# Ledger of designs, part 83: VH-VL binders against Large ribosomal subunit protein uL10m (mRpL10)

Target 1, 224 residues: Large ribosomal subunit protein uL10m (mRpL10), of Drosophila melanogaster (Fruit fly) (q9vpl3)
Amino acid sequence: RGKINIQRPKAPHYERARVVAVTQPKYPELPKAKSCFKTRAERTQQQQENPYNEIIAREVRNWLDHSRLVAFFHLSSITADDIFRVRVQLHKQNLHLKSYGSKIIEQAVKNTRYEAIVPLFHSNHCIVFSPDPEKTAALLRIVRRVPQMVLLGGIVEETMLSRNQLVAYAQMPGLHAVQAQLVQTLSQAPGHLIQQLQAHQNSFVQVLDVHAKNQMNEETPKST

## First folded at step 5 (VH-VL)

Design w76 (from n17 with heavy chain S31N F101Y G102D; framework fv_imvotamab_arm2)
Fold by ESMFold2-Fast, scan of step 5:
Structure w76 (fold): chain C 224 residues (1-224), chain A 118 residues (1-118), chain B 112 residues (1-112)
Amino acid sequence: as target 1 above (224 residues)
Amino acid sequence: EVQLVQSGAEVKKPGESLKISCKGSGYSFTNYWIGWVRQMPGKGLEWMGIIDPSDSYTRYSPSFQGQVTISADKSITTAYLQWSSLKASDTAMYYCARHEYDSYLDYWGQGTLVTVSS
Amino acid sequence: DIVMTQTPLSSPVTLGQPASISCRSSQSLVYSDGNTYLSWLQQRPGQPPRLLIYKISNRFSGVPDRFSGSGAGTDFTLKISRVEAEDVGVYYCMQATHYPWTFGGGTKVEIK
């Protein structure tokens, strides 16, 4: 048994509501009530100022420093069953799918060689980490079957690679010396690589925007 | 050394809420998943569910979905198992265990005995 | 759910003699990567479970070499070559190939 896709709110139970209203005391507005009215911007600002975020950022930094393979993905809506299946498949290959907020990523990479990746994370995202760069081929094989995960780029042996460069690297598994040379050959100046990764992000955002607008127009019966 | 330390035994009445804990030490807490396992008195082991402490991703056995909540606080390297309303049938020993990447349970907590009786 | 059947339910063994525990799964435990995610756990009286063997035959750190695992597909065996007094307890097989992960019913090893 699944959840109903479309369910309209049921009318409130008047008799129950009246009984509850009679038995519950009425209190003046408390400071806690005001916290429920905080805007998304205020919540985002509070998260940025939260010391807890530094602990998480430290963990992200540790993953980046100790992983020889890091892959960045845009993540579309996905069911709990599907993402669990993907996480299990990746985990068995020593590939670790992690999800962090954009503010935490920004805080983690601030003043590091990886600061340039921050623009990739303004949309829904996830990151896959591994200590083993030879697992790049296994990673791409697994995510090929997951259309909700769109590869944006990655880091291999501390070298930033675009989507196309990472795919090329994956096609030469088991030849470590050749793979190292390939990484160096595919590697572009940081500005060029950032432009490539940013272009992929911008292009994907444009595709999503067009798709969303088309769906909204399709959902507006007035035009037909 | 890797160690998982669980909270002490609990005695509760049906309908009460409960939250038990599992504190990890001696390893990078966010690098490993934590699972919960139930053992009813005189019975075998049942896998309840799992959490990835790095992003609080959870997954439950179908038998426990909606019955319990698993959570974690990485600032104090602690995982939790919680009931909103206990039943007498929840009387059991509860273990937390660390999940290695090959999905086996390598290190176990000492267990928390939960007794629910009227 | 995958059903894990352990035999025997109890195994009285004389000290120094071998003991053998069987575990049978309702479906193949071979994962898409070619690995089999079957492990064996030991639970001594009043103690938490302890990992003995993972991926059929790999002995966990600190586990004596008198413990060995074997098997393939749906049939798996845990052997204790020479049972010692400290080996008394309940032994469980566990599969992690299919969700939800499931345990065998347990086999009690006792001295007689």
Scores: ipSAE 0.229, ipTM 0.624, lowest interface PAE 4.6, mean pLDDT 80

Design w77 (from n17 with heavy chain F101Y, light chain N35D K55D; framework fv_imvotamab_arm2)
Fold by ESMFold2-Fast, scan of step 5:
Structure w77 (fold): chain C 224 residues (1-224), chain A 118 residues (1-118), chain B 112 residues (1-112)
Amino acid sequence: as target 1 above (224 residues)
Amino acid sequence: EVQLVQSGAEVKKPGESLKISCKGSGYSFTSYWIGWVRQMPGKGLEWMGIIDPSDSYTRYSPSFQGQVTISADKSITTAYLQWSSLKASDTAMYYCARHEYGSYLDYWGQGTLVTVSS
Amino acid sequence: DIVMTQTPLSSPVTLGQPASISCRSSQSLVYSDGDTYLSWLQQRPGQPPRLLIYDISNRFSGVPDRFSGSGAGTDFTLKISRVEAEDVGVYYCMQATHYPWTFGGGTKVEIK
C-alpha cells in the first residue's frame, strides 16, 4: 500500500556448503620455492584459482542481471563522511552504491553483453544499481551535488547508454512508454557502440579537465 | 518469511572480547542494510550503526564509534557486532534489524542479552 | 543530534478507548527530497521492537487498521483507535532524516 516499486533485485545465490569450504582458511598453504618473477600464466592461474573472487564476481553478475538501471562513475578522493551521505541519499531512493575491484568486474562481465564496460574501470570507480529505471532522474539530481563522482555511462532496460543518453533518458520522467521509446531510439545505432564508448571516455577526460580547471579558478580566501 | 536470528545470551567479565551474530533468511541479504540497536536494562532504544553486507560498508553513530565493530559475512548471510574489551556499561540487550531504503527498521531479531559483571 | 521527545500518558488506558502518543523533534524532519522519515515501533514486554508505521502515516504489513500515524515538521502522533489487551507495551518514534538516526524515549501504554 503506497509502495511504488514492488520488484527488487535479488542478491546472488550462494551454495552455502561450497562457499564455507572454499572461503574458510582451514589449512592455508603458502607456495614454496617461487622464482623471483611469476610468469603471466602463473599469475592468471593464481587469480582464477581465488575462490573468493569468483563468489564476488557472481554477486556482480547478479546485480547486473536484476537491475534495470546501472550507472558507472569515476570516483575521485572523497571523505568517509561525504560518501556516507551520498550512500544514504541514494539508498532512500532504492539506489545502491557498490564498489568492486577492477579484476572482479572483468571476471564478472567477461563473455557477457556487459564486457564493453571493462575499460571504464581502469582507475577509481563505483557503480550504482537499481531495480527502478525511473530513478535515473533522482540519481542524476543527487550526484550533481557530488563533484567527486563523474558519470561515465550506464545500462537502462538492458541497453548500454552513454553519459549523454542517460541524461536524455532522465529528462523523460514519469511516462514509462515514453521512456521505453527513448531507450529504443537511442539503441538504434548499435554498429557504433565502440565509437560511442570511446567518445564517452574522451568526454570524461574533458570533464575531468574542466573540473580541475574550475577548482583552480575558485577564489582564494582573502587575508584579514 | 523474512527472519533475523541472533546468537544466544552472553555472560562476560570486563576486559573480555565478544562477538555476537545476526543471521538473515527469507530475503536477499545483500539488498538490505543491517542496523544494530542497543537497549540498556529498563531504558529505551539507541541506534548504534549500520552495515551494507554487499560490500561490508559500515557507519557508526558518533557515540558508538570506536566502541564496537560491525561486520558481515554474506556467504552465510550473517552480520556481527564485536567488542575487543567489554565494560560493565556494555550490559544491555542488543538487537539487529533490517534497514529498508535507509528509512526505517522493518524486521528485527529476537535480541541478544549481554551481561558484563565481575 | 536530533532529540526526539515523547510525552508519557497521564493514566492507564481503558480497553476499547482511544490512545494518542505524541512525538516531538528538536528540528524539522523534512528531508532534502521533501519526504519525512519518521517511523513508529511497538515493544511488547519481553519482545523485540516491531515496526508499526513508516514515513509518518504508512502502516507496515500485518499491522492492524486501528493504528494510524499523522503529523508534519516537528510534531507527530501515533493513534490507537480502540486499545486492545495486546497493545500493552512501549511505543517509540524514530527519525532517519538526520544522521545519526535517533529514537524517542518511549511512551508506556498500560491497560486499566
Scores: ipSAE 0.444, ipTM 0.738, lowest interface PAE 2.3, mean pLDDT 80

Design w84 (from w8 with heavy chain L99H G100E S104Y; framework fv_imvotamab_arm2)
Fold by ESMFold2-Fast, scan of step 5:
Parts: sequence; structure tokens; C-alpha cells
Structure w84 (fold): chain C 224 residues (1-224), chain A 118 residues (1-118), chain B 112 residues (1-112)
Amino acid sequence: as target 1 above (224 residues)
Amino acid sequence: EVQLVQSGAEVKKPGESLKISCKGSGYSFTNYWIGWVRQMPGKGLEWMGIIDPSDSYTRYSPSFQGQVTISADKSITTAYLQWSSLKASDTAMYYCARHEYDSYLDYWGQGTLVTVSS
Amino acid sequence: DIVMTQTPLSSPVTLGQPASISCRSSQSLVYSDGNTYLSWLQQRPGQPPRLLIYDISNRFSGVPDRFSGSGAGTDFTLKISRVEAEDVGVYYCMQATHYPWTFGGGTKVEIK
């Protein structure tokens, strides 16, 4: 959010810094939640044992409010060493890789415009944040070398974009006006992104249905 | 302008706990990682580990994993290196240093001499 | 772990003469982004290390022009074109391409 009072046009950095300072949590540093490295069950158990979910949710809200680029990824099995190398490469470009449990994400985005992202986090996931949307191209170049990370979509300049829309955005020239127009063009349908996110969720239902039918066919062998 | 100021020299006995500090100033503390480097008397430099102060993410050298704990408090722009139980082999000069996008160590603290003897 | 080998162990030089320090890595230091994360540090007696050169050949802020770095792949060199009294100290190469980060064993530069 960190909007600048227009009465102070020459102090945008000051106003932003003040807002960030006020909104940043003032609590003891907690160990980073590394749900990207955990199975779904282990991640859920870890959240139940930690009573500070609301404190972590505030941290997530702070990242969302102060990042102009947010990218969501599905994460397959990856070693701690490999993901650390990715963090190194991303940090060089002012890109910050974070991992949070689905319950924490739900608490963070509840009653916000970003509530639609919750279904993306029902599997292993991670999120990349940056204050600089010009870094989208750099992000995609880095992630291309990490097959365990699959881009699902993201948020650019407070606009939710699908995977293909983010790829298109990354290919645009670095002109602010052109990029702003592209974001509006790519996000033209109000329900378009939500429909795409729900399609992801529905694919799991279809997979489960196929699996159930296969189990039935295993017990009652086909005629031919 | 950019400075890393470390806590003063420590003289300890084996088995004692210790926490030394590294305070950053003159830059945005959460935008840079902080690393710790050990230099044993008359020896070279050994990288111990790093911390990202923005989220307290840590990464340790295999030889220091489980030997020390690195932490940070961004509200006072300070990073820490801690031992639960010191050993005589921990006698060394300990440096903190700032990481420029994980490419190199650009600014260094003055060092904290830790002496562990019975 | 990447082994960083420095030669010589000590380099006695006459004031005003050049000095050269070599650093060899056990594996290529070229990262997946095409960059080589090789740095040189200077440690004067009783002082903390100071960054001299980063990314093989780039001088850090405030570093005199007499210091230069070169090399590629696994072989790197730090040169001091005209050694001054203040250049006495131990010089270390460091790689940040592979984890864990590792340092060379150091080269002591002293005036003969």
C-alpha cells in the first residue's frame, strides 16, 4: 500500500519508509518457515505446533503490500543446497524467495483482493517478492534453470496475472507506460484469472476421480 | 559511511556460552546479507555462514553447522554469532562482513577476539 | 569443497617493484549466469580484511590503481604494479561461485 501523500511530491521515499517502519513486525526473529522443503503433511503439522501464525501472516501481508512484483511457484522435490543456490541468484536481482504454509497464506490474504490465490498453495509452493517489476525478465531467466520450480502466476503492479501473462510482461521493453498498458490489457477480464486458478484446483479433482476409477478397474478386471 | 561495528574482546572458559554482535550502520540493513568469518591465530580465513536479516534465513558452512548459531535483530540493525558451549579450539578472531548480492564481501567489521582457556 | 591454492606463500619485494600473486581453483569458478565470483582481499597486520578486487578485475571503491586483477576459469592473478610500504600484509583470494565459500591460504607480501 504505502501510498504517498500528494501534498509531499518530493518525499515519496520518506513516506514509504515511514509506512514500512510502522507496519513491520516488532517481535523476536523466528526461524524461517521452509514449507518448500516439506511434504504437505509435515507442513501442516509444523503450523499446528507453532502458535504464531498471525505474526507470520502479518509478515506476508507486509511483503504483499510493499512488493510490486509477486510470483507464485509450485515446488517439486529439491535439496536445501539447490534451493539456496536459487536464493543466491535471485537475491542478486533484488528478488526474495519466501516459503509459507497454506494456512498462513489464507490468514494473510483473507478479506483482501488476493484471496483468489489460496488454491495455488494447497501443494508444495514458494513465492518470490520484489519491489521492482522490471526484474520479471531476470526472474524467469533464473527459474528456467530450476525445473523443480514451476511458475503458476503472479501479481504485477497490484494486478493478478496468469503464467502466460507474466511471460508476456517479461518480454516487454522497460518503458513504464508500455508495461502499465500491457498489464491492463492482459488482465482485461475480471473473472479470467480466477477461472484459471479454479482450473488448477479442478485438475486435482479429475486426477483423484481417475485414480478411484483405476482402483475399481484393478479390482474388477476389464473383459478385454 | 557504511560501517560494521563488532562487540569487544571476550575471555571465556571451556563450557561457557557466548554471544557476540555486529552492528550495521550507514545502509539499509535488511538489503544485504551478513556473513561470519573465522581466523584462528596465525592462520587464514574460514567462511562460517551467513544470515539474511530480512527473514533470518541462515546458511552454514558444513564444518560450522551445529557448532554455532547465527541470528539477527533488524530492529537494532545487529547480527549475532553464538556458542552454547565454548571449546579451547574456538579461540580465534571473528569477523562479520556485508555481502553485496552474494557476489563478494565488501565491508568488514573490526573483529572480535575470542579467547577460550582454562 | 572448492580448494583455492595461492602461490607463493610469501613474496618479498623491493619498494617500487611489481608483485604478482597467483590463485588456482580446483574447479571452474564460472557461475551459471556467466559471471566469475572471484575476489581479492588485503589484510594488513593487526587489521581486518579489506576488499581490493571483485569479479576478477573490478577495483573496489578507494583501492589504488596499482592493484589489478586478471584471470579466467581456474587461474587468477593479482598484480601490484609498484609496491609501497603500506602494501605489506597478507593477500587472500576468495570464491563465491560454489558453496561453501572458500578462501585461498594467503600470500604474505613483505619488503626485503
Scores: ipSAE 0.005, ipTM 0.450, lowest interface PAE 13.2, mean pLDDT 77

Design w85 (from w8 with heavy chain G100E D102G S103D S104Y; framework fv_imvotamab_arm2)
Fold by ESMFold2-Fast, scan of step 5:
Structure w85 (fold): chain C 224 residues (1-224), chain A 118 residues (1-118), chain B 112 residues (1-112)
Amino acid sequence: as target 1 above (224 residues)
Amino acid sequence: EVQLVQSGAEVKKPGESLKISCKGSGYSFTNYWIGWVRQMPGKGLEWMGIIDPSDSYTRYSPSFQGQVTISADKSITTAYLQWSSLKASDTAMYYCARLEYGDYLDYWGQGTLVTVSS
Amino acid sequence: DIVMTQTPLSSPVTLGQPASISCRSSQSLVYSDGNTYLSWLQQRPGQPPRLLIYDISNRFSGVPDRFSGSGAGTDFTLKISRVEAEDVGVYYCMQATHYPWTFGGGTKVEIK
């Protein structure tokens, strides 16, 4: 992404400081923030063009642009205690679990190369960010023990990957070994990649349905 | 270069509200969690809770749940610890500290002494 | 909650002599990833705590090599090979394996 990669070698750390510095004379009221877990508080509809949302949207874009690993998850109902354990376990591996409202995500990725991910966030969701793509295997190992988190896909080295491609990436022995394969598999024309991601909305619904049914079948043996 | 600067000492009466601050500088504030630790006069360290300033996620020690509120304002790189109604038993030194990798507290603030007496 | 027991409660030491502080946890501090999240802190009189050692044995930046940590499972030791005047203070172990995270009761190192 050219200027971003050249002008901001000190990753998301510096850009987040800039967001804070730019808004220094303003004290935006923090809306009721929630982590990646089901609460009793209902999702409040946000007004368009809220100045606070623009600040948070910039932060989300900074995470997306400067993380070498981004993974998208659907998040089912989970206890506060369990989600905290997951957040801590991920943090110990330099993996950062974040929860942002769908409207903020839409605002952050509007008119960017990442706009195609918006449909992934139409329900309960969370995102894991990391500067280290070698941690993809550790991420998937941790999430395998958290049935409430269902992998939807991700971005590795600025390349969008489906769920199956991200799983395959995690099993590969080196970062550079997969680069050419991913480029040829995903898209020679970026427009086709966007269409492919959009077309998978129905597939995502089917995956969630299959996962729910499989989890019900798994529950039966557990109770026995 | 990493520094956490806490607000000055407070002398309060029981029933009063209080909000103390911890300002981070020399690092990217939203990339590290901030923990709060209490030290009663002449006693050891007690874990109170933590906040992730990037999304305001908080988690308390069971002993402090409902007794205090932890918050952060990333626009001014500041974390807060607050009481709605102070008790004499809240008299203590309060420290903020930066958490690395969900593992250890690497840099500490200088502490804020809170004295509650009538 | 995990109980962290430190011994001794106080350690009078002659300058230049070694000092050892023990920390024992009520249950194993080995995390599900195989790592042990135990650190040691130093608090000099009138000062905030300072990180000395993390992950059992790793010295934090700027910490003198006379400080060393060791241990496994439930039994951990902080050792000062040659105690100096500036080492006077209270030392705490801390575990971050089980929430809520907990501290040892502290060991006061004094010059005799």
Scores: ipSAE 0.493, ipTM 0.781, lowest interface PAE 2.2, mean pLDDT 80

Design w86 (from w8 with heavy chain L99H D102E S103G L105F; framework fv_imvotamab_arm2)
Fold by ESMFold2-Fast, scan of step 5:
Structure w86 (fold): chain C 224 residues (1-224), chain A 118 residues (1-118), chain B 112 residues (1-112)
Amino acid sequence: as target 1 above (224 residues)
Amino acid sequence: EVQLVQSGAEVKKPGESLKISCKGSGYSFTNYWIGWVRQMPGKGLEWMGIIDPSDSYTRYSPSFQGQVTISADKSITTAYLQWSSLKASDTAMYYCARHGYEGSFDYWGQGTLVTVSS
Amino acid sequence: DIVMTQTPLSSPVTLGQPASISCRSSQSLVYSDGNTYLSWLQQRPGQPPRLLIYDISNRFSGVPDRFSGSGAGTDFTLKISRVEAEDVGVYYCMQATHYPWTFGGGTKVEIK
């Protein structure tokens, strides 16, 4: 037969109705309104959560617990192609870009040592995880070319660092984790650590100089 | 020892659905991406797509977008490649491969031969 | 899409002699970070592909030093200094700089 097969009927639409019926999701029958109302009244004040959200929240906790470097970013509108390019570039450095809803993050960190990060996620955000804190410098080099990603802060070796502290950490020579911890301790109790400040004055002054320069660069408008 | 083990060969008719698997072992499954590569009989390699098993983020080659679905189940360290409706043109060897930190496919599965004919 | 052109299509070589395979990309493979995401794969008859070289010139674990990669920008070369019987197969270049990721058409290395 040379022409299109006329054995493929289009109307009546019985076949289309059958296909729709077969492909329709099968749901369990819902309880009657009266029974639902009674059980709902008993649970009026009870918080309800999606079980899927708890599974993802558990995943976030796992990443936080097993990563020695965690960096938090504000994420502006970005194309699928551009974010994929960034993910590939980060992956080459054992840096793992993840995006989670703010409610999932709140659920994951509630009643944990990480609870302080919740305010960072009130708008579009993403997180980069790595088992290797020495990759902080590589991370910052990569993201400086991605204007849609704005660094908010991070966690290095279980220590919370501001944006400026994380930038300073990336530029520190020597034992980066120990130096970051020392800087934070010094900032919290300067008088108590007078002898250590004197012993490590050159390193501390260098960190402050780097911090000041980074803050000046951040203030400079990115002209068109 | 890093190893990717794929499911066995499949013989299907056009219009049938199919899901093939790739099980990773010997490494942290969620720390590496899994890509899928097609090789038509006697032809070269074609990248189909990639998945990050840690968050199920996927990215497809435009030629395969809408043609296949890539998924992963990290609890059993397994990635999947799925067709809702096979075509004769899907006859090929399908490889899964781990995307390493070097930005390349470093370890490869043994391949799954899919034959689609009436 | 980035087109990866390999030459020659087939390379018959005498055992112990060198072999050279060229790969040319339609656009520069230098990424904005200064890195070039160019790799070489070997596929022996009836076997899956095997990574040989990544980032132009770095040998993957277990790859013999008779394999070397070189090049920059759009022009890349894979060299085998002394071809052995086990080197028979099809060699592919691959780029992961530009989406979608693409492979060269392959070069068949065989013993004459």
Scores: ipSAE 0.125, ipTM 0.589, lowest interface PAE 6.1, mean pLDDT 78

Design w87 (from w8 with heavy chain G100D Y101W D102G S104Y L105F; framework fv_imvotamab_arm2)
Fold by ESMFold2-Fast, scan of step 5:
Structure w87 (fold): chain C 224 residues (1-224), chain A 118 residues (1-118), chain B 112 residues (1-112)
Amino acid sequence: as target 1 above (224 residues)
Amino acid sequence: EVQLVQSGAEVKKPGESLKISCKGSGYSFTNYWIGWVRQMPGKGLEWMGIIDPSDSYTRYSPSFQGQVTISADKSITTAYLQWSSLKASDTAMYYCARLDWGSYFDYWGQGTLVTVSS
Amino acid sequence: DIVMTQTPLSSPVTLGQPASISCRSSQSLVYSDGNTYLSWLQQRPGQPPRLLIYDISNRFSGVPDRFSGSGAGTDFTLKISRVEAEDVGVYYCMQATHYPWTFGGGTKVEIK
């Protein structure tokens, strides 16, 4: 029986039915010349080469569609013990940390409104999902103690938000009208999220480079 | 109705490989972690490890790290526990159990008895 | 590893009488979020474990009202208000506050 914990409501159940994708993604977009080029055997071979990835990509799309909160993180080197502690701490709060390959993410969001997030996943990354957007504040409190996880941005109520916008959203509990207006305003510049996320990623890389150089300079006088 | 159905009893010799299964039904398989628990004859319960079937993330108890492999195939809603080389000390009842977000095991499989003898 | 000590090792009880099982942890089970991740399991002879209580005192669905849990910090109790014949079995406490997750050694409830 399905059990409901009112303090920790369950994520929406995902009912999976695999759709035969032989014609769906290609029939309106694939040029006639390419269709004529492919034999039935070649089409069958291509189908066999990606069936597993499509199943996982469909699952990722389901998480995106049924989660009212999605947060994207850069994940630097982290021990098995530390990532387990983080996953468990988030899990206890109905926050679901998932790690998917970049290829799977790209396939999942291709031809969707979320396609713009693909560049975020070309380096080490993880995603946190939740059906409850009010958990954004809890999420930020937890990850604040995890320096290896750097917030890049997210999606709240199907609206893409930068890191700063997501932080602002977390600080407006009980102000639904104000939050809705903010979300609407933030969605007016489609390219803004990518720019903010890439800027933070570049800044993080620069910080790591400076830190590495500082560590080397400090170590040299001590070690010699 | 939530159910976890495990594979049947196994009788093996030391050094043989083995893979036992735990099939989930009645719920969204990828929304819950699956744990494995060992119970040696006449002894109590020992947590072995967990898997998140959605991304195949696994975590093992230190006592079982490197001794077993936990995996899952979400297309058939099944989790697995595997040994590359069995020892007589692996003789035990093995349970799979579903982990709720509150970090408690809410539904349990019926168990798989594994007997390893020469 | 967190050691979970259960007392008594066995508890012979008369039908209709109360039974009490204690579980003590080697360290506090209060998690950083203020919650205590302690559960109780029942294992009847020849059967798999069954969840009775989670988060110290919450009865799992389908569990009879005669079962109750209490406690805080390192000291926890499972009580059966009026033991029935079907309550014969081994009872385990479990903690999921500290890694690795650990179980108590078990308490055997027997009739007479």
Scores: ipSAE 0.607, ipTM 0.819, lowest interface PAE 1.6, mean pLDDT 81

Design w88 (from w8 with heavy chain L99Q G100E D102S S103D S104Y L105F; framework fv_imvotamab_arm2)
Fold by ESMFold2-Fast, scan of step 5:
Structure w88 (fold): chain C 224 residues (1-224), chain A 118 residues (1-118), chain B 112 residues (1-112)
Amino acid sequence: as target 1 above (224 residues)
Amino acid sequence: EVQLVQSGAEVKKPGESLKISCKGSGYSFTNYWIGWVRQMPGKGLEWMGIIDPSDSYTRYSPSFQGQVTISADKSITTAYLQWSSLKASDTAMYYCARQEYSDYFDYWGQGTLVTVSS
Amino acid sequence: DIVMTQTPLSSPVTLGQPASISCRSSQSLVYSDGNTYLSWLQQRPGQPPRLLIYDISNRFSGVPDRFSGSGAGTDFTLKISRVEAEDVGVYYCMQATHYPWTFGGGTKVEIK
């Protein structure tokens, strides 16, 4: 039945885990009454000054660096049963759904090549990681049935893709080398890109355009 | 090598709290889910719940929801199973096991025997 | 909850002879992705469970090739081609297709 030839992203090793334990913050005990009087601004400042957040941010960066597929979602309210169902379906495909606070994500990606994703996390969100970009089709098939999760975009083979580009990529499994070249080409300026693709990769662009259009219209992919 | 090492046997009285541990080694701890399984004396296996150590997401079997708490400390690669108030019916062997793809449990701890008696 | 029924409850086997254990689920274990998440575990006396077979028929690393799994849908079988003394123990099937995950009641294999 299922194939199991997928590498998992690296998480922090034991040496780093031990360092995290030693550096974990120990907060002075406060009465419950006083904690209720902290303003949102004060809570936000305390979160920014929390050294534990940097340790978690480093873990997020490790996931980003070791995943060849990263997908970003807006997450509206969802039941515990529904999110568990989704996590299980994704995990069976070596797709790892993670939920991290917006400040932790921002801290993880600032001053990196991933900084452009920060605006995506201003509202409720979750991220799916995988070492296997061929799982993009499986990811989109699973999430299609979860209206609470809205695809915003992703990163495939170190290339940032919009929602429509990621959907188009998903339809060409098994043509990995050609897909990688096409993804790189699609991420460049449109004017001269269109001329080059029409000359050499015309059929692929047409197929991807048709598929992307069909995804928006809730139709099955069709031939060009 | 992959190994899960559990804490030693416990003898407790009803109403007491207890926290038992499961330490993973030989693999990336946050890349796998950890499940807990109960085996009552002379009985079969019962799935209790799981945790994803990377973000501390937990999910419990309906039979164990509200009865126990599962947690993990990834800095020391350790998962925990905790009771706030033990009952005599909690007397059992408790196993932790690593879960692959939300599918099968590939490596198991040696078990922690918990005996609750007056 | 999915009920996993194992037969027989106990299986006395002569050394060197084959043994067969059956597992039946109350509902199909075929998942929406077409895969069947059925595994087999061995528990020797006084020891923790050990994974033998996953996804119906895939042998886990270090498991002797005398163990094999087969089946589909709701009916599954674990076979031991030539039972050895070290195979004494209780065998469990487990499903992870439906939440909550459930185990069979166990089959005790013993030497006669």
Scores: ipSAE 0.612, ipTM 0.841, lowest interface PAE 1.6, mean pLDDT 81

